# VHH binders against Thiamine-monophosphate kinase (thiL): the designs that were tried, part 43

Target 1, 333 residues: Thiamine-monophosphate kinase (thiL), of Prochlorococcus marinus (q7vei9)
Amino acid sequence: MLKEENTQEILHDLGEQEILNRLRKYMDYGQIDDDTALIKSYKKELIINTDMLVEDVHFSEITTNPNHIGWKAVATNLSDLACSGLEEVIGITVGLSAPSSTPWSWVDGVYTGIKAALNKFGGKLLGGDCSNGKQKTLCITALGTKGPLNLHRSNARPGDYLITSGPHGLSRLGLSLLLSDPITKSINVPNLLKEHAIKAHQEPQPPIKALQTLLKCKPYAMPWNAAATDSSDGLLEAIESLCRSSNCTAVVDHKNLPKHADWPSGKQWNDWCLEGGEDFELVVSLPPNWAKAWLKAMPCTKAIGRMKEGPAKAMWSNGETIQKAMDTKFEHF
Short names: E, the ipSAE of ESMFold2; O, the ipSAE of OpenDDE; V2, 0.75 times the mean of E and O plus 0.25 times the DockQ between their complexes.

## First folded at step 20 (VHH; framework vhh_7qbe_3)

Design gg2 (from ee4 with K102R; at its last fold request DockQ between E and O 0.94; V2 from the best seeds 0.81)
Fold by OpenDDE, fold request of step 21:
Structure gg2 (fold): chain B 333 residues (1-333), chain A 120 residues (1-120)
Amino acid sequence: as target 1 above (333 residues)
Amino acid sequence: QLQLVESGGGLVQAGGSLRLSCTASGFEYDMGWFRQGPGKEREFVASISVSGGSTYYADSVKGRFTISRDNAKNTLYLQMNSLKSEDTAVYYCAAVYQWSTREPKEYNYWGKGTRVTVSS
């Protein structure tokens, strides 16, 4: 009995109309029948972000399956919204390009991941488009309502606490593990850390919960202004970004780096904590009273330093300049 | 509070198959199956991420058990094939908000369990 090679349906065989029909299951009833999505703003301000994921640039088949790609696309965009004071996720639009030879299962997986992320963090698929292309790409636009919190990098002030919402370096470690990198093989990484690292890389979590707790912890008499960004480009980059925008000096405590409980000791691993990207944690500059309240309310938060008057730079508490170890800034271009 | 309800347990002969189900009141979680045999500690069986993109299995069940989920039905499944006497246990459904791991302490919610008995 010849095992019917379940010939994986490819996009070329389905055609555009059938692809759209199959994508209906990820959308509200009737949504695909309209050329545009109608959003009711209810007199609230909207925040919008667009991000692109490109094969072999932002994701690889070796480390990321289609479900993960869809998930990451949503998570990354929502992280940006969170950094801008997100109250509620409205939804996303998806532009997808892929070669015609691409299996339907890939597209289905991507949208499964998207739907899962939206179900978890809020919002809906508002619409999108599909096209043939030479490379697999996703362009996602996310919409949300702005809450009362005004988060601008320029709001950082001398005397503020520098706080992160969670551990850093996990995604980088996860990538290394997935690639069977000799560096990570040279050490004994605890199993729990391995699992967390891999999950951080494949299924990152936007800091929406952290943002919600931050908002709840604001003292009553204090203005709604704070400085925040995410650590998608690395913790050090996030800190430096705050400094550049606010014209403040960040003083970072080497002993208080936001490391996982089982994080390996050593310079290499410290570098990954500081410069490893794709940790979608909040990096926040807060007045002392607000900072203390947030630290108490959310155990995953960590005070890593303070802002002071001075040139726009990050430095160690011992007065030394923080040297970048990784020359390789993820160059988008 | 998330509610988890397991079903599908029972008596089965060695070499037989059984399918467990877990219905959840919410389904935005990573999910897992654990089991506790007579006189043994609770052990990891399998886990699946909310997206379904990541699945993990204990070595003892790899190739025999399959974890899956239907998000539209808010239901987690464990297909158990080629059952052995050693698979006799109470099977528990568990959920975690962040990432599923092999560590039971990481999970936030637990079902009451369903008993599986494999007779030789």
Scores: ipSAE 0.873, ipTM 0.942, lowest interface PAE 0.5, mean pLDDT 93
Fold by ESMFold2, look of step 20:
Structure gg2 (fold): chain B 333 residues (1-333), chain A 120 residues (1-120)
Amino acid sequence: as target 1 above (333 residues)
Amino acid sequence: QLQLVESGGGLVQAGGSLRLSCTASGFEYDMGWFRQGPGKEREFVASISVSGGSTYYADSVKGRFTISRDNAKNTLYLQMNSLKSEDTAVYYCAAVYQWSTREPKEYNYWGKGTRVTVSS
């Protein structure tokens, strides 16, 4: 007998055909029955990105649930597309590997999160596969059209404003709160900051609205070029990447770091703002007129410094090189 | 502009149950329920994230109220069990584009409310 409503149903008991039948509700009518998805020809360039999320590497049941995992998988892919000048999300494909003992409710939660993110940011589920494996793994390929803006790390020029699309350090604080890290117990973190930090970690927002507003703010006669990179590996790394690729110096004022309004004072907190990671924001270098327009149109943005002629490095306004203080992420192999 | 319409309020005996609904013109938002009792300020009741993965409750309703959402129907629900006279209030549906919180000032969109009266 078929057990469609039992939350304790496991993949072993359902089998491939029933799993596919249940996934039908996340796709366009008839799509689950096709081996491929038809994508109509565009007179525009396409951009494509693939990311993999692995249990106990990118997510854990301690810090996230399946809805969060599905949401994050889409959001991180779309953030990568946004940093390349995304115009329109076409859709995604999903490969899921999980043990046969995995509850259906876990898979259903992942796809619920995926669908929620697609409904919010655009695109549709083009195809999917589910297979047996020892470790829960989610692999998403995302497709989109490229818009007119050429976003590239090498496009920064002396005289530009250096701008972030949002606050930094929130995801790192959120992770620490979810793990009950003693470091967060030594200071009274305001409730609003706690709530924002946890949400930033569990349900990150790709910077699609910020990108769209950036496009609308471009001065009419200016070329469709700007410098950008993502801050997923940390704000300082993003700034240094812009400097290296554009052969410019970034001059940052300590007082202009893109902090949440309730962000604590102190070196540890500045280090997390600069190097915390997983913030999924744009770090952009823009000519002054474009920068001022964007800052006005998007209050969450912040000018953190200026690009200047000089060696490829990030400096404080007092002339000192900004030093790394935290360990970088370990290599996978 | 996002439109939020609550329904399901009414008169109910203490210990009874009631389900509130909120229909939205768009459903890409984190959502919450707030309430305002006689002579009191608006207070947080419950919230749910757009993914459905995060739900939060005020201590006064935890274990008695359940928030849920049906994204296919653009509808937010509040199941209210074991009602007390203290639950008498106008209940408001609220939405925010990004991250929901317990703070009413963080929400950008509000319904007009539905009245719940719990008689002793």
Scores: ipSAE 0.663, ipTM 0.874, lowest interface PAE 1.4, mean pLDDT 88
ESMFold2 (binder alone), look of step 20: mean pLDDT 83; pTM 0.850
OpenDDE, look of step 20: ipSAE 0.817; ipTM 0.921
ESMFold2, fold request of step 21: ipSAE 0.655, 0.626, 0.643; ipTM 0.870, 0.862, 0.867
ESMFold2 (binder alone), fold request of step 21: mean pLDDT 84, 85, 84; pTM 0.865, 0.865, 0.863
OpenDDE, fold request of step 21: ipSAE 0.838, 0.789; ipTM 0.925, 0.910

Design gg3 (from ee4 with K105R; at its last read DockQ between E and O 0.80; V2 from the best seeds 0.76)
Fold by ESMFold2, fold request of step 21:
Structure gg3 (fold): chain B 333 residues (1-333), chain A 120 residues (1-120)
Amino acid sequence: as target 1 above (333 residues)
Amino acid sequence: QLQLVESGGGLVQAGGSLRLSCTASGFEYDMGWFRQGPGKEREFVASISVSGGSTYYADSVKGRFTISRDNAKNTLYLQMNSLKSEDTAVYYCAAVYQWSTKEPREYNYWGKGTRVTVSS
């Protein structure tokens, strides 16, 4: 015990070597001392993804703490791998940039969240690098093996069911609640929905279990092909992407929107369900027998529509084209 | 099947402190503590997310109880300070694979409970 009134350790005072020494506990023994990680040979295809999380772009101190940031960074990468037919997570690397004034507790929290997500979903922290910088930034590369299912947006066919692995709009509602937006000051938002929404935003679940169940319930005679994409940019964008890539029409019934059980009624709430983003669910087009098997095997799934021959667009069941209602334009540059 | 084992209950004087522990056969879960007093339904006490980043408390215990987890030891803790006679209950450890909430019906895994008695 040294300085009780100001015991917060910052990165500047620790220095790079001490920071790396403290990170040792998040890795396999000895890994932190190597410049590279050895990955054993595979007879399977490997898949790889890289995402960046940037302060005030993808997270903020208002909405998330360091544990959430670390968890989210892993979950977003694993969602991308799941949409490519991930079998097993091999591991990740982490590039961290932060101001020298950053408390060690922030870094420790981030890696605690990373480790928790890896322990739950698989894989190891294989390595990384730390540097100072003006803005807190994480760059995560995730590596996994590809399983037998050929998931491609172009594999949708007329007659398929359009299904998603879970409810949509939760992360957007969670963000709004955390920011205290006036829209969310309504007694019509039940406490359970608020709790789920905030956690969907702060600790999203990549759709790995949904993918595994999809594989397990495949009817024996069906080929290892299906159409899928994720809904990280919103459910409508996911549906339109399937339509464009497969040259099919998606027909959606308003009653079948994948809503949380306590989701409020109304256009604004339907718009968030359709366009909210960051929900990290699978959106899948399946032949009817496989679709019915998946719906039965996994209660959180929802059949939201059908794929039909026609122009590459998403339509309501009344024939009207589904139009974007939210101003969600975001570009990095 | 996930196994949860509570320990640390007992008799304590009002104003005193007690620490409950719950060991789990797996720890990839959001975890919570619930309690059931005489003639009452199980009520939420506290929860903690799998990452450790989110903790929640019932208003009746906020500021007095602290939930924590040690993922390396697969152990959940509840530090109970400034105990009151109203805190007398059987305390249950609970787990859910996805997101914890204050609703007991959302939890699928429960320990057998540990009894806490606070005498005045």
Scores: ipSAE 0.686, ipTM 0.885, lowest interface PAE 1.3, mean pLDDT 89
Fold by OpenDDE, last read:
Structure gg3 (fold): chain B 333 residues (1-333), chain A 120 residues (1-120)
Amino acid sequence: as target 1 above (333 residues)
Amino acid sequence: QLQLVESGGGLVQAGGSLRLSCTASGFEYDMGWFRQGPGKEREFVASISVSGGSTYYADSVKGRFTISRDNAKNTLYLQMNSLKSEDTAVYYCAAVYQWSTKEPREYNYWGKGTRVTVSS
C-alpha cells in the first residue's frame, strides 16, 4: 500500500479545509488556490463530460478498493470523451462527498487512483470540492479537446463494418471472480484470463489508444465521419445504440464475437461477452476502407459484423434477432 | 523507450531483510518484480498496478515481501523480509502498459536486474 498518512484519521476530524489541503498533492502547484480553474484557450473545440459515481449504485467497495474507484472514475469519463473524438485530455474536476466517519485513507486512495489514471491517459486534476454527505459520491467532470473525427452514433451507414477495439466480457468475468460466483467456479478459467478479467473490472482502460489508431487509419480522401460508442453498458447495448441512432440494422456474426483468446465456450459466456458491460471498448461503424485499415493496424480490433439498411435492431448473420439474456441497461434512478 | 534501473541488491543473511528499488523513466505502467535463481527459470515475485490498488504476490513470498510504489518518485520497491536461501536470485523490475500479470511475457520493459544473495 502506498505510504498513507495516518490511516486512522477520519474526515470529521480533518474538516473540509484540511481535506482540500491534503488533496493538493494530487494537483499542480496552485491549482486549487482559486475556486475555479483557469483553462487556457484552446484553438480546438472542447468536449466535456460529467459523471456521477455513487456508492452502491456505480461502485462497490466489495470488489474495488478506493484506488480502483478513483481509477475507474477517470477511466469511464475518458471513455466517453474518446467516443466523442477526443484528441487530448485537458483534465478533470472532482466533487467528493462522503460521510464524516469516512477514513482519510479512503479519500487518499481515491485520489491516488485518479492521479494514476490521469498520469497514464493524460490530463490534470484541475480542481474540485469536497463535502460531508450521507453517501460516498464522486462527481467527475472531464474536459478534453475534440479532434478532427466526428464521432456520432447517427453516422452509421449501411455497408459499414461493425468493429470493436478489444475483447468483451472481461469485466463481467472479473466481477464474477471477485465475488467468487459459483458460475465461474464451475469451469476451469485459465490463470491469465482470470488476471485479465479481474484487472479489467478493477482498472479498466479507456479506449484512447484505439481512438488514436482509428484516427491514423482514416483514408486520405474519406470524410472524418464515423459512428462510435463505448461498450460500458455492454456490447449488445452499444450495437443497438448505434442502430437506434442511425436507423440501421446491425448484422452480427456469431463466430466473430470479440472474445478473449482464452474465453470459455458456451452460451453463458457468449452472453457475458455480449452483455457483460464495463469493458469500455470502442464499438465503431466504419466505411469498408477505413475499417480494413484499422483492422490491419490494430490487431486487438475485431470485425464483428456489418451495418445494413433496415429497422433499428441487431440481428445475427443467420437472420435471427439477438435476444437479450441479461438486463444490462443501467438505470441511474 | 522505458528505462528501468534496479538497485538495492546484495548479500544478506538468512532471516534478514532487504529493500529493492526500481527507478523508472516513466511511471504510468503496471509494474512487477521477477527473479531468476541459479539454474531456475525466471519467476513471478510480485506486481502492483499503476494506482497501487492491486498487488499480487507469488505464494513463495507472500507474507514476507511487500511491493509498493511511489509515483511521485517514479520508484518501485520490494521490501523483502525473512529472507531465505531460496530467495537468492537476480531480481528484475518489469513494466507493462496494460495489466500486470504473473506472466513474464506480458511485460514490455525489463530492467537489468539486481542480485540478491541470501547466505545461510
Scores: ipSAE 0.854, ipTM 0.935, lowest interface PAE 0.6, mean pLDDT 92
ESMFold2, look of step 20: ipSAE 0.625; ipTM 0.859
ESMFold2 (binder alone), look of step 20: mean pLDDT 84; pTM 0.866
OpenDDE, look of step 20: ipSAE 0.800; ipTM 0.915
ESMFold2, fold request of step 21: ipSAE 0.681, 0.684; ipTM 0.882, 0.883
ESMFold2 (binder alone), fold request of step 21: mean pLDDT 84, 84, 84; pTM 0.863, 0.865, 0.859
OpenDDE, fold request of step 21: ipSAE 0.847, 0.807, 0.844; ipTM 0.930, 0.918, 0.929
ESMFold2, last read: ipSAE 0.645, 0.635, 0.642; ipTM 0.865, 0.864, 0.871
ESMFold2 (binder alone), last read: mean pLDDT 85, 84, 84; pTM 0.865, 0.863, 0.863
OpenDDE, last read: ipSAE 0.796, 0.792; ipTM 0.909, 0.908

Design gg4 (from ee4 with Q98D; at its last look DockQ between E and O 0.39; V2 from the best seeds 0.58)
Fold by OpenDDE, look of step 20:
Structure gg4 (fold): chain B 333 residues (1-333), chain A 120 residues (1-120)
Amino acid sequence: as target 1 above (333 residues)
Amino acid sequence: QLQLVESGGGLVQAGGSLRLSCTASGFEYDMGWFRQGPGKEREFVASISVSGGSTYYADSVKGRFTISRDNAKNTLYLQMNSLKSEDTAVYYCAAVYDWSTKEPKEYNYWGKGTRVTVSS
């Protein structure tokens, strides 16, 4: 009787998507198809998101001080709410775990950062819990009201413009600089770009203003439906996620990548723009008239391509498939 | 419109210390200190992010000046130590809502300034 070595599957081998797929059986059908959960209440629809920040995964002592940790925790969650058509931030809850040896100043710093972000973007600290743990971890649940915009990745249609709310790659560059990465040392990065990049990484901004502008730019006779996601996992991943959900092909123009004005030239840096994560910009598929209005109203937006009928994939305007250069996809596990 | 009011300026001897304060009607801003000396252009002194997690200093004041903020009091501070005659200037508090990575923006709110005079 060959003892079937029950090779215990580990999370690393499964990956995030498979894990989520397996977790679907514990939830109602379709519950996790969007970035947020929708709750129907008597007067208003609520959108809810939960996100975790873990030490040495999402932050470290080298790159992120306590104030930044708190800020990032709020910003990341609000970005998800924004992608789901946020109208108003209600607030957040905070689950905090940390070793008992953690100084109070760290906790105070984290909550100072949280409060600062809430003061800027809206909402209140609603509550939470604290516990001893082996690793510093924050679990944030953010609550907001849903506005009139129906933002779903599946809403992308052939003929739509593909638009981003801002530049990409800055957070990745910031991280590189903070880590004193040799690759960044090998080039002369302007001081302004350095500051912008580091700030983008340490104090990311949720795309709430972009969302508000998007809402205001909707043509009167047009439905409230659009496709949107954020670029937390990179621009390319965002685009591909839209394609997967909508069964459309994204045609991206290499010349129109959303680069900072002082962005370095070259393939490597293009790759960072395309695949660098934690920029938290909106990536939107819009009908032409709506797209044009938004582009005009918000100068930091950039049309990077179009959606067309075809297989769910992203390709260059020259017909070539966009290949992932960075093996280092942020793996959750 | 955001209102900024500086205080704490005065006459101090070289080597002395002074603490400036700036009270703001809102505190959801990145904030900074600038100064303008006699016959000089306005120059950057220090800045602090809205979270308080990031601080930047001009090379000329690094190690001597400390910028801080108390969000509960809506007050920005500049602790100035080891003052030099070259530090003589009108000091201005400034704020910007979105020091965004999207578009470089300049500070859009300014106080009226407070005068600091360092005597030799």
Scores: ipSAE 0.707, ipTM 0.872, lowest interface PAE 0.6, mean pLDDT 91
Fold by ESMFold2, look of step 20:
Structure gg4 (fold): chain B 333 residues (1-333), chain A 120 residues (1-120)
Amino acid sequence: as target 1 above (333 residues)
Amino acid sequence: QLQLVESGGGLVQAGGSLRLSCTASGFEYDMGWFRQGPGKEREFVASISVSGGSTYYADSVKGRFTISRDNAKNTLYLQMNSLKSEDTAVYYCAAVYDWSTKEPKEYNYWGKGTRVTVSS
């Protein structure tokens, strides 16, 4: 009777060798059976990062399915690489932990999403491991080559323009729509905005195109240095990180908040724009001539303020310190 | 320039099934199917996100049509079951790089279409 109700194959019934055999289609011939992947010799600097996605911490069945989870895992890693001046994605490894009762279709969906993101943004699935565990967890290590641009959050200087690569708050709105939160029921959110917000939450885009355009727009004589960080933890946190690392003040004009064209007015909506998180945009501090070139070359970018000499903090143009309104900080311990 | 080529159209009896295919020269796009019936404007049928995780259907086809994609073959599919005479149309494959919607004007690339005729 129990078998009749659940006809999907589960990891327990397949076992490790059958799981590895099925994962073969996502990798180069024979790669999944090897303990290591051979990386051809490079004469360029390499950059590497590792991120974890944990069930009920970073994703849930209500808001995402396995394809989304796999895509997001790659996108978050690639966003980190982009903020360090990525040139080329070499590839990723995947550590997967899941209960033995997990359907194979879930694992297959995750790898489908991973492969789709790699196909779009570059790189290979180099290898990985699967293990039994009580909580679904993905651990992704990503490798890439570093390009010529020295991107670091400490490189901001007074006089720079503060620019973001795209609108903010979309992922947080998407989350609220997927959860059917009362806040999103109290007003009519335009359909196009709903579609964009849900997409931003479920299938985020790492800022690869924005980085490529930034490189192409560099004025000829300008040194290969700029300040950047991503906005995965929220726009305000990204701005404050630039300020702390560069010992500068960021002055933000409230009218220049990087909102979607159909973004509603009001305090809640401004708070989500500033603090929503998981938008995966570049937040960049650039000398004026480079900033103007990037803004012209890539219409989705927006100048939101200026960097000034002063204490390490973010402030409004009227001089008031920008205060956090949401509890967006999550501490694991 | 992305190239989209539909196939699999034809004549079928009401209640029957057809499977449409769309091969693409690149597959890093959100993809969709639209259709245009005789004397009608082009309308949304179904779409699928680049990861394959999100699918959307017009109300008129929910439960009867299934959109899917095979990224290894750069091929988009539309499985059409329980066909009705009102499904008669030219079916178009479409793609968009950044964001998919149900609005035809938001899609950047289009195939030439494949004709489906459902006989009563």
Scores: ipSAE 0.577, ipTM 0.843, lowest interface PAE 1.9, mean pLDDT 88
ESMFold2 (binder alone), look of step 20: mean pLDDT 83; pTM 0.844

Design gg5 (from ee4 with V96I; at its last look DockQ between E and O 0.57; V2 from the best seeds 0.00; counts 0 for: pae E 2.01 > 2)
Fold by ESMFold2, look of step 20:
Formats: C-alpha cells, structure tokens, sequence
Structure gg5 (fold): chain B 333 residues (1-333), chain A 120 residues (1-120)
C-alpha cells in the first residue's frame, strides 16, 4: 500500500464557519445552526451539572489523546448524574477553548470520544461553543431526568451494608504506569492488571449500569431511599462523606477492600485502593435485603463493611480509625 | 444481542496487503481481531477501545497491521501490510463491553470469521 500524503489542518486556517460545518456530523440535523436546543416538556424532575476540564490540570496529552479526553469529559459528568439518581441522559453541551494552532484532528478526536460515550450511555450532543484561548479547555454541561430513587449521602442507617460497585485504585495505578513513576517500577505489576489499570484511567466508565441494576433489584418492600456517593476523590473520602452526612460509623474490614484480583499486597497498595482517586464507582449504604440482592445481581460489587451506630468516622474492624496516608484532594486556588 | 460480520478475506501473495472489515449491529464495545491458524489456538492480533483512542497489537504484527474503527458506520477495520505466510489464518472480529484484553475467553461476542491465505 502506497503511503498517502498527510496534510494537517489547523483551526486558524479553517475558520469558524468551516469548523461549525465539520461539527454537524456530531449533532442532529440543523442543531449546529441554532443558538438553543429544544427540550420537550417533562413531567419529572431534571438534574444538571457542569464540569470544566483544563489541560495540564485535569488531562494531559502525555497520558491521554483527544479521544480519551472527549470520553472522560462525558463520563465524569454522567458519573455525577448517576450519583444523584439519574434515570435518563437527555444530553450535553460542550464549550471548547483551544489555541488557533490546534489541529482539526485534535478537535475531531475529542468529539469522536464524546459521541462514543453518548452512544454508549445515552443522550445527545445538544450544542455548544468554540473559542480561541491559550490553553485547551472543555466545559461540559450534562442534563438528565431524575428517577424515583432518593439517593442521598444522608440516608445511611446503622445495620446497612457498605458496598462498592467495583474495584478501586485502578485509575491511580494506570496514571502511574503511563507516567513511568518510580513506585510502579519498584514492584512487578501483573500484565493483566496493567492493561486494566491503564484502560480504567484513559476511558473511565460512569456507574450507569451499576445504578440501573441497583434500582432493578430493590426489594418491593424497601422504600425508594438509599445512601450513595461517588468515589472520584477516593474511596476513603467517599466513605467518610457517607459517615458525616448520615452521622454513622463505617466499619471496614481490611480483607474486604475492593481490590482488583491481581492487586499487590501491602500498606502502600491498600493506600492506593483507599485514596487513589478518579475511580468512578458508586459507594452505597443499603439495608441488608437490598444489599444481598444487588451483590447477587451485579458480580463486580463487593460488601466492604457495615454501618454502625457511633461517631461520624471510618474505622477498621479492630477499632482503629482509618488514617489518611495520601493527599488526593484537588483544590484550584 | 450483538452481531458481528467479517469480510475482506482472501488469497494474497507474501509481501502484499489486505484490509478486513467487521460490521456490527451495535458499536458501544471495545473491539478486537483474533486469528486461528491451521491446527493452532486462537490468538490475539489487535484491539481498539470504544472511543478509538487506545490500540494494542500482538508483537508478531506490530508495525505491519493497523486497527481502526469508524463509529459512525459501526465498522471495525484491520489493515494488514507486509503479509507473511505465518499470517495465514481465519480472522475473527470480537467485542467486549469494556476493557479489551489479549485473552480470547474474555470476549463476549464473536463473528464467524474470514479466511486469509498468504501464498508464496
């Protein structure tokens, strides 16, 4: 096969009208030409959130490419909606700021990733805006309908099972592997764990399926209330947030930490599981009947502990307060 | 139920090229190509993530084969260049909900395969 000449078009040379024309394929007919998207009236509550992703703050082309960036932008927003009891994704808007020297292929890749995530999880690209700026920035607003479940951090009760929707620490390990951090070089990480960790970091999955299964397995007699939060800032932070909001103690067993099957042993690796961040899982507190049904219906879930009467703290089963070992919290200013 | 249909197989001379296609009834999956030579076990060839951003290749095909996907057309491609006699196999399209791997047993959906024969 002969090599074809590759010419890279940049935003400056295309201009606004040609950029808008090329973006049409990602939207419904005519939508790119309108300043607003028409949303039909709903007889149910709507939920909405907005996040910004900033180059070298929230993403890096060292560890991700434009397809990953577009995917992550949608997945992060949808995870927030899921933790609020999302029923149906309506759609998103995209504000994009980038230097005029940015290749069209970069923008096209971002929108390819966005569309792939919407195709998988629901919703449409409703519209957006593009602007010239010094630093690549995405602003995503996501809109959905709220389902019947009153999902709130304050709904945990003593006697509940504490359950995660999936393994933790994978995204942090994936990032470390992509950056070739010395910590990951000093230990032999199994190949399958490497593959899973890198993929979890680059194309995170919002917990939509986990939420849907949680709703479907609710025992008839249980009320439409459950306690949950996401683990994007770390598993320990999520557990502590449930404790604070519900004024309950969480008792966690070391043996039940939600680790990947090949996760290494040791305190450092337990710390990454607890505090790694950018895992997009549900951390849920459920009455025993509902918990058992969910664990059966969703094999990736794991019961990691119990909620008990007591001070708003996370504790090990031996009574020791779980200590933070890492600073995973991010602050802009 | 996801359906996968491969096409583009055939007879080609060593050193030549061939492009395989796989059309899918849904395209929200990580996708891969596997192959099975005569009397051999099915082996990993290449994979691509649902966003198109992550690609992986078996060492034996790296630099010669290119995996790609067109999500608008629900089509997966494998461009095979510099073909060798050992590339002779039935090539299978496969899909997994997430986290494509090199292990064929982890894939949920498979096509019927398309034959590629590389002659001297």
Amino acid sequence: as target 1 above (333 residues)
Amino acid sequence: QLQLVESGGGLVQAGGSLRLSCTASGFEYDMGWFRQGPGKEREFVASISVSGGSTYYADSVKGRFTISRDNAKNTLYLQMNSLKSEDTAVYYCAAIYQWSTKEPKEYNYWGKGTRVTVSS
Scores: ipSAE 0.557, ipTM 0.835, lowest interface PAE 2.0, mean pLDDT 88
Fold by OpenDDE, look of step 20:
Structure gg5 (fold): chain B 333 residues (1-333), chain A 120 residues (1-120)
Amino acid sequence: as target 1 above (333 residues)
Amino acid sequence: QLQLVESGGGLVQAGGSLRLSCTASGFEYDMGWFRQGPGKEREFVASISVSGGSTYYADSVKGRFTISRDNAKNTLYLQMNSLKSEDTAVYYCAAIYQWSTKEPKEYNYWGKGTRVTVSS
């Protein structure tokens, strides 16, 4: 009787998507199909998101000071609310875990950053909890009201324009610079790009302004439905996410990648643009008329491609499949 | 419209110290200090992010000046130590909604300035 060594599956082998799929059985049908949870209330619809920041995963002493940690925690969660059609930020709750040896100045810095972000983008600190832990961790729940926009990844349609709200790859470059990565030392990065990259990594901006502009640009005769997600896990992942949910093919133009003006040329840097995470830009699929209006109204937006009928995948305009570069993908586990 | 009011300027001897303050009607902005000396163009001195987590300095003031902010008081500070005659200028407080930069044109709001004179 060969004892089938029940090789205990580990999270690393499953990956985030599979873990989420398995967790679906504990929730109502469709509950986690979007970036946020929708709560129906008598007067207003609420959107809720929970996101975690973990030391040495999402931040470190080398790359992120306490103020930045607090800022990033808010920004990340508000980005998710934004891509779900946020109208107004209500506030956040904070679960904090940290070793008992952690100095108060660290905690104070984190909450200073949180407050600063809330002051800028809206909302209040609603509450939270603190606990001793082995690792510094923040669990943030953000609450907002849903506006008239129905933003769901599944709303993408053939013929839509694929548009981003801004450049990509900056956060990844910023991280590389902060870590004194040899790859970034091997090239001459302009000072302005360095500053922008580091800022993008340390103080990301949720795409709330982009969302507001998107709302204002909707043609009168068009439905309030569009497809959107953020690029927290990279531009390519965002695009693929839209494809998976909508069962459309994304055709991306290599020449129209959303690059910073001083972005370095080459495959390595293209890969960072595509797969570098934590840029927190909107990635949107829009009908042509709406897309054109948005592009005109917001110059930082970039049309990067089109959606077409076909299998759920992203491909280049030349017909080639977009290949993921193994070394650049953020792994949750 | 954001209002910015600088204070703390005055006459100081070379090697001395001075602390400038800027009170803002809103404090959700990245903030910066700029200065304009006699016959010179307005130049970047220092900037600080809204969170206070990021600070930037001109090379000419690095190690001598410290920018800080108290969000609860809506006040921006510039501690100036080891002052030199070259530091003589009108100092301006500025605010920007986006990320702070060294380019004055990018800032959305400006104070009226406070004069700093360093005597030899």
Scores: ipSAE 0.766, ipTM 0.901, lowest interface PAE 0.6, mean pLDDT 92
ESMFold2 (binder alone), look of step 20: mean pLDDT 84; pTM 0.858

